VHH binders against p49116. Designs and how they scored, part 5

Target 1, 238 residues: p49116
Amino acid sequence: EGPLLSDTHVTFKLTMPSPMPEYLNVHYICESASRLLFLSMHWARSIPAFQALGQDCNTSLVRACWNELFTLGLAQCAQVMSLSTILAAIVNHLQNSIQEDKLSGDRIKQVMEHIWKLQEFCNSMAKLDIDGYEYAYLKAIVLFSPDHPGLTSTSQIEKFQEKAQMELQDYVQKTYSEDTYRLARILVRLPALRLMSSNITEELFFTGLIGNVSIDSIIPYILKMETAEYNGQITGAS

## First folded at step 1 (VHH)

Design bc8 (framework vhh_brivekimig_d4)
Fold by ESMFold2-Fast, scan of step 1:
Structure bc8 (fold): chain B 238 residues (1-238), chain A 120 residues (1-120)
Amino acid sequence: as target 1 above (238 residues)
Amino acid sequence: EVQLVESGGGVVQPGGSLRLSCAASGFTFSDYYMSWVRQAPGKGPEWVSSISSSGSTILYADSVKGRFTISRDNSKNTLYLQMNSLRPEDTALYYCAKTFGRYSLGYDSSSQGTLVTVSS
């Protein structure tokens, strides 16, 4: 069996909507987030090990971990997205909503705490200077999580997660041989991803969705999209 | 510039059929997902259906699944919604929208919509 990931899985390039509007709005934020989500799902479906699990398992797995994959993508693409500018705009909107009594103070506080946790996570990843190979393997560890409720084929998923962990360890030890504890510093960041609410992520980044549409409900359709359609979605061809 | 013009609405009895059309101009129609969205009087917008740029991916709201058919003709820059077995609850102003899948409404939508009234 070859490596879990190939060099093609290390490349993760987000193309932002252009031009950037004079004032950030919900549609620009939603479009930007949607491109990242599509890129993340396209990345996952391109992994041979993932394809080997079958469509039902693939759907269940991505439904369980999309928020963790998305958050890792936000950290990896924070500079390209100008994520700090997007989060500042969301914070300003929330502060205005408090003053207009449109949302409860308790809910806004909960959302603000989520934003602070997200900023802290992205800052910690930036300080560690996580490279493209490390991000690819962290995403693989998150994707092949056997411990989500309701999963079948958990032994095979666990095997792929262990393979991802072993290949990450080999890479870090070889590439950053001078930093004995680097792997440990990276891995202790991962549990924070599971504390992030997927419902709050949807509220912050996917508010432009029409009606009561959840990311959970659309995942099966995104995973079945043709490659040309994926490319069209992530580039926003005019 | 970007324009979306809906047509085909009207008054129909329950169980009847209507075909809506949306004529698009000012952008490369074949590059975008297109969606139908409806708004009933006094209610917020409700997503109805979406179709990918090539037409290979099609999505429907549960309330219309099996009754409505979305299609597109990229050579004519036109989006269609075939509505069968119409119910009083389908009464709404119907809009077409340039979208990114189901993720957002088109930024340049300026459409007036087409009114569908289902009454006996």
Scores: ipSAE 0.000, ipTM 0.269, lowest interface PAE 10.5, mean pLDDT 82

Design bc9 (framework vhh_brivekimig_d4)
Fold by ESMFold2-Fast, scan of step 1:
Order: sequence, then structure tokens, then C-alpha cells
Structure bc9 (fold): chain B 238 residues (1-238), chain A 119 residues (1-119)
Amino acid sequence: as target 1 above (238 residues)
Amino acid sequence: EVQLVESGGGVVQPGGSLRLSCAASGFTFSDYYMSWVRQAPGKGPEWVSSISSSGSTILYADSVKGRFTISRDNSKNTLYLQMNSLRPEDTALYYCATYKSPFGLRDVSSQGTLVTVSS
């Protein structure tokens, strides 16, 4: 009863590791990405509708959509992260790896294509000037996706997704009343999120956290963290 | 060349303790996250614990939280896993892992150290 999201769910504040190193390294990139991942998981857990689905459903939903949530978070926090600088450093390293014959050409091509897709997505969101309310509802739409294989309670998940869509529509029509097609322009961006490889996201951003294991494997443990433990991961405090 | 050498495994009774060590060489150990991963016979690898380069960020699998303690000594290039209150379900080959990365570390294979918890 009441809205799906409250004003507290609009607040999405990423605290970056400090200071930024003179030369970008894997540790800084991984710490930054990990903070964003934990912030995204904490955000999802704070939604009453999400809590109401129960622990097993919550785990299945986040396992299915973490890469979509993370990518939306990258777009939302691109300025705070200096994401363009991070991606440029990765590209420079990949170009040097071609010169030194350290990585296969196929692998370099896959990673470069992923970086291009990520840059294109973030740039499109920036050009649309997506606000905090819009990001919150887009994240809710991808979180409450009933169409992932193996999900139970799909009717309830679909209900929450439809509620997110309706509340986003109401917000956009009220706030951007002169822009008749804004909602359509925003929603057509979402399918691209499912075309981004979670394996390549892991390689670019999370190898320092998970080593040879997947994000999928640690999701159940992250979701069971105490609130204080989340806050420690988000801020870098012990 | 990156090398990881695990030691400290053995046979122990339920409720017992073991301390695993991982000696690292060939890279700047203090700059890298380190993890413990285990693989039980006939099962895939299971992540156990990770520790950041400085030791400030530590994560544990729920199955080991409160029983295992990960630590590192950057001056000795050594990663540790203190295992208390061991259970038969902890029986596995334990190996330490560094990350796979486009930034220069190659995949590293190691022999691991076998932990068997039986009565």
C-alpha cells in the first residue's frame, strides 16, 4: 500500500576511494566498482516490496539482474567515478597488450565491444539528462523483471514491475509535462542492458574482489550482510 | 612468474583447527586482493573468503563466517586462513587465488592444500 518507492530510494550516493592514484590500477577500479555493487544491493534490500517477496526470491532476482543494476549505477554515477577516465585507462592497457602480444585478438575485440556498448549507454543516459527519480524507477523495473528463467512468484514480481512503470509514467508526465515522448525515449534504452556480458563486467571491474569465482556465487552472501557491514563496504570503513 | 604455494592442510577431527598459508611470489603482493577458494571432490569451486590489499576489506562465505579468519602479512608476502570449529562439510582442496585481469596478471594454477575433516 502506497508508492513502490519513497524519497529515500531516490538517494543514491557513491563514496569514492580517496585519494585517486596518479596512475589508475586494478585495485582502485575494483574498490570503486565494489562500492557501487554493494550500494546497489543495499538499495534493492531497502525496498519494502522486495523484502515482501522473501529471501529465496530476492536472491534469484538479484542473481538474474545484478549486471543490469550495476550498469545503471555506472551511468548514474559516471561523473562521480570519472568513468570515462577509467574506461580510457582500460582501453590504453588493451591497446598495449595487442602490441606486446599478451592477449588474444578475439578477447581484446570482445572487451573493446563491451566498453563501446557501455560508453554508448552512459552517453545516451547523460544526453537524456536522466534524474534521480527516473534512475530509481528504471532500477526498480529491471529488479522486478518476471521473465528470468527459474523464477517463482512471477505474477507478484510482474505486479511490482507494472507499479514501477506506472509510477515512472506519472512522475515523467508531471515533471516533464512539455516533453510528450520523454518516457518512450527512456524506456527504449533498457533492452541494451541485457546484451551486456556479465563475464566481461566481472573481468573489467571485479577480478580483485572475486578472483576466479563469479559475482553470481557471492550474491547470496552480500544480500545476507548486516546493515553496518554494507555501510563499511560502501564507505571503505573497516 | 607468478607463483602461489599453499600449505597447512591435513586430517583433523570435527571441531578441530588448522591454519593454512599461501606463499606468494613473482608479483607485488601488497597491491592485490587475495582469496581462499575450496573445491570438494566432485563439486565445483566454492569461494571462501577475500581480503583487500591493505586488509581493510574482508568478506566471508556464510558457511565459514564466525569460524574462519582470513589475514595477510604483506612484509612476508603471505596469506593465511585460520580455520576453527571444522566440520565434515569443510573437507576440500583449498587454494589461494589472485585475480584474473586485463591489467597484467595471468591466470595462476597451484596445487592447493588438502583439508580432510573426519572422525
Scores: ipSAE 0.012, ipTM 0.418, lowest interface PAE 8.6, mean pLDDT 83

Design bd0 (framework vhh_brivekimig_d4)
Fold by ESMFold2-Fast, scan of step 1:
Structure bd0 (fold): chain B 238 residues (1-238), chain A 122 residues (1-122)
Amino acid sequence: as target 1 above (238 residues)
Amino acid sequence: EVQLVESGGGVVQPGGSLRLSCAASGFTFDNYAMSWVRQAPGKGPEWVSSISWSGGTTLYADSVKGRFTISRDNSKNTLYLQMNSLRPEDTALYYCAKGERYLTSPFGYDYSSQGTLVTVSS
């Protein structure tokens, strides 16, 4: 039997909107975040094990875990995105909202705490020097989570998660053979992803979406694209 | 030079129907996702509907779902919005919006400054 992930799943290249504006605005931040979300969904959709679960299960899994995948993507692409600059612009916008009495102090506190958690997560991943193979398997572990409410085919999802865990263990033990506890240090970072609110992530990074649009509505749109159409959009950029 | 020209707006009674058109020029129309965006008097812009480059995938705002239908004719470089069961709250300037060729967000767009006015009044 082949591996759960192929070498193509290690390559995760984010193409940023160009040119970068002189002053960051909600449209640029939203477009950058949307590109990362699309790349993350394309990554998931390309996994044969994921395809084998069927469309309804795929939609339910991604709706349950998109925030974890997105946050892992933010950590992996932090340098390419200049994430620290984006977060600084968001903080500046929040400070202006306080001055204008547009948001309650309690809400701003929740949002600031979320930003601090996100910064800590990204810093911890950078300090551990997580490589592309490790990121790919961590994404697979969170994608194939059998414990979300409302899921069907939970036994099959659990088997794919276990396969992801076994392949990550094999990779780390072979590549970082002298660091006996590296896998444990990596895996203890994952619970922090579940503590991050998907609603706050949506508010911070997707405020450039106009009207009654939500990530829940975008996910079925992305996953229901015809394969040729989806691939044409991703590879047709010039 | 990218140009988007909206038409088809007008005054209609509640429960009525209108069909909006957007004639696109200056770019390869069938390479881009397209959207409709509206702006009601005294309010900010609101996204209404999006369609993929091929027309194979569509998405609607909850407020218009089941009443509006987005479509496109790539041979004519034209985007359409069929609006049925119109309500007073649908009163707005409607804008045709060009998405990104590299579809990273179906809602990222540039839209025209003119729009077409839809007024739903009793």
Scores: ipSAE 0.000, ipTM 0.350, lowest interface PAE 10.2, mean pLDDT 82

Design bd1 (framework vhh_brivekimig_d4)
Fold by OpenDDE, second read of step 2:
Structure bd1 (fold): chain B 238 residues (1-238), chain A 125 residues (1-125)
Amino acid sequence: as target 1 above (238 residues)
Amino acid sequence: EVQLVESGGGVVQPGGSLRLSCAASGFTFDNYAMSWVRQAPGKGPEWVSSISWSGGTTLYADSVKGRFTISRDNSKNTLYLQMNSLRPEDTALYYCARSPLSKEILDYFRGMDYSSQGTLVTVSS
């Protein structure tokens, strides 16, 4: 069968819109998020095991875990994205909404807590100094989660998850042999992803989609997109 | 100010072809994905196609897949839609919209964004 992931699956390069605007606006944030979302889903699509599950199952898996994949992507690309700055901008936009009494107190609290959780998660991952291989395997583990409701081929999904876990274990043992508990420290971060609300994430990063279009609804289209070098930087002056 | 100017529409027979253009100004064109949406008479707006900032990724509605091709020239700040094998049901006012993702499209869907006039495509025998 071969390994679940190859070196090609380790590469995860996000290209940000350039130049960064002086003031981060909703458009910049959503565009950045969209690029990450596409990258994440296309990454999943590039895995042979993912393809082997079939289109319906693939779609269901991504629908179930897109938020977790996206969040891992945020963590992995936090520096390139200037995530802290983006989150700060989001908070500022929220403050404007608060002043306009557009949000309930409870909702404000939920959103702010979510932002905090995102920031803390990303910080925790940075502290662990998670490398590209580890991120790839973590994403695979999250992707091939059999415990989501409504999934088909759960046995096969479970096998793929196990394979991802085993490969991660082997990698960590080999690469970080002096750190006996590194694998455990990495894996214990995964539950934090399940605490993240997909709805709030969608609201924060994809505000333009709220109300009419959901990430859930566009996932099938994203997975069917023709993909080429969309993350490559254009050197030409715009 | 963001400006999008569509052109290329016209009357064509079923099975015919048209190429739409959208000239963009007022923003950094290559920072944004771009999309085509259309609104048929008596119907709501419909998403047609999207293209990533670099052109490396394209997305199509099922209704136009295999017939339409979206492209862009970032050096010219222009978005294109090649429409082949046109059908009567393709008759609509076609609009260009910028990302992020579907924000501008949603504005069209909600009838909130009339910044562009669109270009009319009529497919009739």
Scores: ipSAE 0.000, ipTM 0.224, lowest interface PAE 11.6, mean pLDDT 86
Fold by ESMFold2-Fast, scan of step 1:
Structure bd1 (fold): chain B 238 residues (1-238), chain A 125 residues (1-125)
Amino acid sequence: as target 1 above (238 residues)
Amino acid sequence: EVQLVESGGGVVQPGGSLRLSCAASGFTFDNYAMSWVRQAPGKGPEWVSSISWSGGTTLYADSVKGRFTISRDNSKNTLYLQMNSLRPEDTALYYCARSPLSKEILDYFRGMDYSSQGTLVTVSS
């Protein structure tokens, strides 16, 4: 029958806060990351298959995979975000913290390893020259993951994931017909997303959130926002 | 010019209820997300609840979820916090805050533009 994703679901356009400051600050980084997170959740909400799972399943599913969706979004939007500049600024700050003994060496090592994993992932995706259709289907494969703890409706989620995999295969085989191993090279990148700590992602990108608000607590409310209200949030400056 | 004035605080027994109000003036109230923030004695500020410019989206801290209800009346330029099943740990100075940007739901997570003098809530046996 109809495809899992339409051309509407392939478009993924991040609108950045303007202008980018000369020196990066936690508010700019947090707003940029928040816009990407909102765009990612709005993307998921717009998928008919996702809507068909129902509100409770939708909430559980996004809570389980938001860090994977966010990381794919970072890779896809790396250029528009100037992500390398953001990560370089964070690395510089961490190196200065080592010199000043403000943070433990073990914590700094853990955070640096996370940044290195993130940079390697984004660099790998860039080297593969992943296109918009491929990103859309990779996000769908991640979203419809039936194997997260605590999920219900796992049989239906698995069927949607298989549909995403089949449609990605069809697309890659038609578009990159001379590259027999492209699909395999793309798919083997996905397990790395599960190794990324959501807690460290929150620390790096969402430090500007006040009052100890977690991404996990925000997700249910963002998912139930009306579309018009949501669009007003992520595209305030045109 | 921008002013936020809280009222409704007081002393109440555990299990009791209070309704806080915040009267806003000097800006277009229905263009801004609004938040309630509290500060307990000897502690830093803790975010309690937020509401979007339209009232269509509400958020709550886990510590108050199911007990507190945030609402707004855009025709009266007033923000409300209905507090039920109050606990001693809810004792704090409560103040309302305006988001720094108009019509942006995440502003109350990034920071606050204006805050008020607050209203004291004391829950004691």
Scores: ipSAE 0.005, ipTM 0.336, lowest interface PAE 10.0, mean pLDDT 82

Design bd2 (framework vhh_brivekimig_d4)
Fold by ESMFold2-Fast, scan of step 1:
Structure bd2 (fold): chain B 238 residues (1-238), chain A 123 residues (1-123)
Amino acid sequence: as target 1 above (238 residues)
Amino acid sequence: EVQLVESGGGVVQPGGSLRLSCAASGFTFDNYAMSWVRQAPGKGPEWVSSISWSGGTTLYADSVKGRFTISRDNSKNTLYLQMNSLRPEDTALYYCAKTGLPEYLRLYSFDYSSQGTLVTVSS
């Protein structure tokens, strides 16, 4: 009966590994990305509507949309993560790999196109100055996507997505009352999330933590983690 | 050249405990995530656990969760696996694995240059 999201769902605070290494390296990047992924999964688990769909549906939804949630999280936490610095370091490494003939040009081109799409998305969100409420509802719209193959309870998922869209519209119209087209400019950004390869996201952000296991394969484990384990993953405490 | 030397395997009874160690050399140990992978007789390799470069993040396979604990000592270039409540199905050759470089541009893989350490759980 109440709103889809509460004020607690707007709070999204990434705790970075500390101290920051003297030289930015892949393993610091992977640990930071893993904390963001765990934070995103914990955020999803905290939504009553999500819980109401049941564990099997929850797992299927997150397996289908984790890359979209993660990318929204990267955009939201870009400043805290120094994401532009991370992406610049990756680009520099790729360009040096071309020069040294260590990797195929076709593979490097695919990864560079992915990084470009990610940068464009994050820059678009930054230029729109997306706030915490807007990010929370965009994540909810992505999470409650009824159009992924193999889903059950699609009517209920669609209902929750429509509720997220309506509540976002109400928020934007009230908060940004003089900007009639803000909602349209925000929503048109979302289709770009589905153009980004989850495989390339895994290679860029998770290779230093999980060598030969896909994020899709570990999602059930992450969703079933006890609170103490989640706290350990997102704060770095063992 | 990457060198990984496992030790600590042996024969234990069901319900027993073992601690495995992996001594690493030939690379900057504290720059890499590390994993334990096992292979039972007649079966393919099974990922067991992973730990980030700093030790701040750990992951476990459901089959070992709550029973095994992965840890590392970066000052000694050593990776550990504490194995409790061992079961006959934990019988396997256990391998220490380093993530490769540059993994950003290729599918995930482990460096399996190690010989492994045998763990046998039987009465």
Scores: ipSAE 0.000, ipTM 0.283, lowest interface PAE 12.5, mean pLDDT 81
Fold by OpenDDE, second read of step 2:
Structure bd2 (fold): chain B 238 residues (1-238), chain A 123 residues (1-123)
Amino acid sequence: as target 1 above (238 residues)
Amino acid sequence: EVQLVESGGGVVQPGGSLRLSCAASGFTFDNYAMSWVRQAPGKGPEWVSSISWSGGTTLYADSVKGRFTISRDNSKNTLYLQMNSLRPEDTALYYCAKTGLPEYLRLYSFDYSSQGTLVTVSS
């Protein structure tokens, strides 16, 4: 059967839009977020076990966990993305909306709290100094979560999750043998992902959606795309 | 400066066909996805179709799926839209657009700086 993940799944390189504007506008933020979303979804697609579940199950899994995967991606790519700057820009845009009285006080609070949670999560991951292998396994654990409603092949999903957990354990024991509790410290961060609203994440990073378009609705398109298709565009210049 | 010039519009009867063209200049054409967007009178813009830089991936709105075909010729810097089985509801001004990732995902509205080409489907 072989391992769930290989070294090829450890690589997670996000390419940011260039050049970076003086002022981070909504387009830049959304472009950056879109690239991360693509990268995250295609990463999932590159896992043989993911393919083995079939297209319908794959789509359902990604729909269920895209926010968590995306958030892990944010944490992993926080430096490259200048995430703190992006979040600051988002807050600034939010303030403009507040001034225009477009948001309720309660909604403002929810959004601000979400931003805080995102920042804290990313900071916590940075403090733990999570490496590429650990991120890969954490993403796999999140991806192959059998506890989402409406999933098919839950037994198989559970097996894949267990395999991811076991491989992570083995890796941590091997790589960080002197840190007996590292695995536990890493795993206890996962619940924080479930506290984050996908709707608010979508609002923050993908502002400007047209009509009723949602991340859920575009996931099937992303999963059907060839990786090389958007890579070419990413490296392209005017 | 990015320039996009649409052509091929006209008046057709229901069930008829048209082929739209978009001539692109001012950017590296084969590095970007391209899209067609349309705007009907009194309605907001509607995404119609997108194609990846290589042409390997094509996406369609549900309203046109099975009837329209997007294609491109990178050697000619030209985008195409073959429209078959046209319906009155397809009546609109059609625009082509250089497509970033957000637009490719249909997250953002498209830039309609071009003049577009008018398609009228009427009996």
Scores: ipSAE 0.111, ipTM 0.550, lowest interface PAE 1.9, mean pLDDT 88

Design bd3 (framework vhh_brivekimig_d4)
Fold by ESMFold2-Fast, scan of step 1:
Structure bd3 (fold): chain B 238 residues (1-238), chain A 120 residues (1-120)
Amino acid sequence: as target 1 above (238 residues)
Amino acid sequence: EVQLVESGGGVVQPGGSLRLSCAASGFTFDNYAMSWVRQAPGKGPEWVSSISWSGGTTLYADSVKGRFTISRDNSKNTLYLQMNSLRPEDTALYYCARYSFGLKTPYDVSSQGTLVTVSS
């Protein structure tokens, strides 16, 4: 049966749009987020276990978990993205929207709560010093979630999730053997991913690039893209 | 192909020091925690020390705490073990180790090791 992942799946390198503008704008933020999303979907597609589930199941899984994968990617790539700077720019824009009475107070509260949850998650992952192997397996655990409504092949998905959990456990216990509770501290972070709204993530990071089109609508097309097209999106190649 | 090449071993007297080096290639070094493992003559492998991907977290076996220091240079894909106050009991073949996918052992066993002998 072999291992669920390989060294190629641990490698996760985001290439940022260049040059960074003097003042952050919606286009730069959306382009950066788009590259991370495409990198995340190409990563998932490259997993043999994922490919074995078939196209319909693949589409359903990614539609269900793209926000969790994207959020893990934000945490993993926070330094490369200068995520703190991006979030500060978003907060500044929201404060201006309050001042101009363009958004309801309830909507702004929801968005600020989302940003707080995202910052808390990224800070907790940074404090835990999560490595590339751990990120790869956390992404695999959320990808192979059998508990989303409407999924087929749930028994096979559950087996892949269990395999991901077992391989992560083996790695952590053998590599961080003196830190008995490390795995528990890592795993307890995962439920927070499901508390973050995909609709709010979409509005914060993708609205400027995709207009009024939903991420849900484009997922089947991204998953069907040829490798050359994925590489173009990941590296920003023309 | 994942490759780990150790160097820096030798013969020293008790109380002496050695610095081991491990050159890594064939994988993205900064994505993995790394470990040092040793095997004394006639004994099984003993884990010595581990370091997180960033170098922010280091862990040591009780037998080496306060004497050994693990470090890494991600720009050079190199892992180090500074060994001070060496004891005869530290005599072993030292392996640079990374977790290995799908192998029976907990570590990548493709490394050749470097011999450390502590004798008077």
Scores: ipSAE 0.488, ipTM 0.797, lowest interface PAE 2.2, mean pLDDT 86
Fold by OpenDDE, second read of step 2:
Structure bd3 (fold): chain B 238 residues (1-238), chain A 120 residues (1-120)
Amino acid sequence: as target 1 above (238 residues)
Amino acid sequence: EVQLVESGGGVVQPGGSLRLSCAASGFTFDNYAMSWVRQAPGKGPEWVSSISWSGGTTLYADSVKGRFTISRDNSKNTLYLQMNSLRPEDTALYYCARYSFGLKTPYDVSSQGTLVTVSS
């Protein structure tokens, strides 16, 4: 049996909307986020093991972990996205909402804390200097998580996760042989992903684009998108 | 070595039935989705059906839906295609292949093919 991931799965190139506006508006942010979401899900779809699980199971997996995948994507693409600037823009937008008394104090606090957690997570990943292979394996580990409620084929999912973990271990040992504890340092970052609310992420990055439609509801559609259609979204051709 | 060997092809009359088998070896069979593809004379390859690793999910081309049934026995490392109500247009070389759940993903391994001929 071959490896879970190949070199083709390491490439994760996000194309940002062009041109970049002088002021990052909600539309730009949502479009950028949408592109990342599509990229992340299509990345998952490109994994043979993912396809092996079947449509129902793989859809359920993505529904369970899309926020984590998206967040890893944010971290990986933070520089290209100018994530700090995006987050600042989001905060500014929130300030306007606060002034309009649209949010409760508690909700504001939750949202701000979420933004902070996102920023800190991305910063921590940057400090660790996580490379493309490591990101790919981390995403695979997150994707093939058997411990989400309602999943079927958990045994097979677990096997794929283990394979991802083993391949990551092998890669880190080979590539970073002088850093004995690198693997541990990377893996201990994963729990932070589950502390983040998918609902808040959706609100921050996608409300302007999808309105009242949930990411959960559109996941099957995204997974069924043709590559050409996806590319069209990226290029703005559609 | 990864191998897929199909069997069960033959000549049948319209309305008849055939069951194709594909024996897999050289890899962990139950880790992979499997597919049937066919190629009619003078035509390109056509996806027929796919099944998930566990058999829990199955997909069919519109042309065969309701007539063909894909299944698998992981304990035997075998893929099956039950073909009922066969039509002349079903005449083709049938291949089993690893992966591809109706997506535009290339097959990395395929069989040599078994010929199914539907004729009066």
Scores: ipSAE 0.000, ipTM 0.229, lowest interface PAE 14.4, mean pLDDT 88

Design bd4 (framework vhh_brivekimig_d4)
Fold by ESMFold2-Fast, scan of step 1:
Structure bd4 (fold): chain B 238 residues (1-238), chain A 119 residues (1-119)
Amino acid sequence: as target 1 above (238 residues)
Amino acid sequence: EVQLVESGGGVVQPGGSLRLSCAASGFTFDNYAMSWVRQAPGKGPEWVSSISWSGGTTLYADSVKGRFTISRDNSKNTLYLQMNSLRPEDTALYYCAKPRYLFSGHDYSSQGTLVTVSS
């Protein structure tokens, strides 16, 4: 009976590592991405409905959807991150790798296609002028996806997803009452997130930090972090 | 060109502490994330901990979380690993490593520093 999300869940403020280097390097990119990942997981963990599902279910859900949450976060924080500049630096690095014959042409093509799809997604969200409430509910819809293999409590997860959809509809109808098709335009963006490869996201944004360790292996650790540790990672204070 | 020189290893009893250092040269240290990787006798390399270029983000292997602390001093081009509550299974050769971007693995020295935890 209470709302799925509160006003505190609409707040999503990424603090960038200071200052941006004169020449953007891959480790600055990885730190920026890591802060966004930690912010996204802290956001999810703060939702009472998410907490109510229990630790095992929480871990399974985040392992299944972290790439979708991360990509929504990239779109939401694109301006703060200067994401276009980051992606340009990654492309430059890939072009250098081609010249040095360090990656196969097929792998480079896959990575470039991923960057293109990511840019198109972020541009479409920017064009729609998605606000903070809409992003919060889109993230909730993605988080409470009951259709990932291996999940338990799928009926409860589905109910939370439906609640997120209902609250998004109510918000859009009240706030954008003159735009009868806005909700449909927003929701049709979500399937594109499932086309993003988590392995390629990991290689682009996290390889410089985690090396041989996968995001799957660190998710349980991140979800168990105390609020002070999350705040330290988000602000860079520790 | 790229040089990583580890130090601070030694023999210590279970429950003891050691502080490892890595002096980096030949590259712009503060532009790169750094990691500690260890290799126990007869085993493959195991990632231990990573720190971002600025020191703002740190990650730890589950086996060392709560016992080890990674840190860096960019003004001295030095990486540190504070190891507390050492266990016999922490016995290994410890390497300072620079992760590779868009490639699996690390660039690290062949020497390392030996940590032996025994009674």
Scores: ipSAE 0.014, ipTM 0.254, lowest interface PAE 7.4, mean pLDDT 83

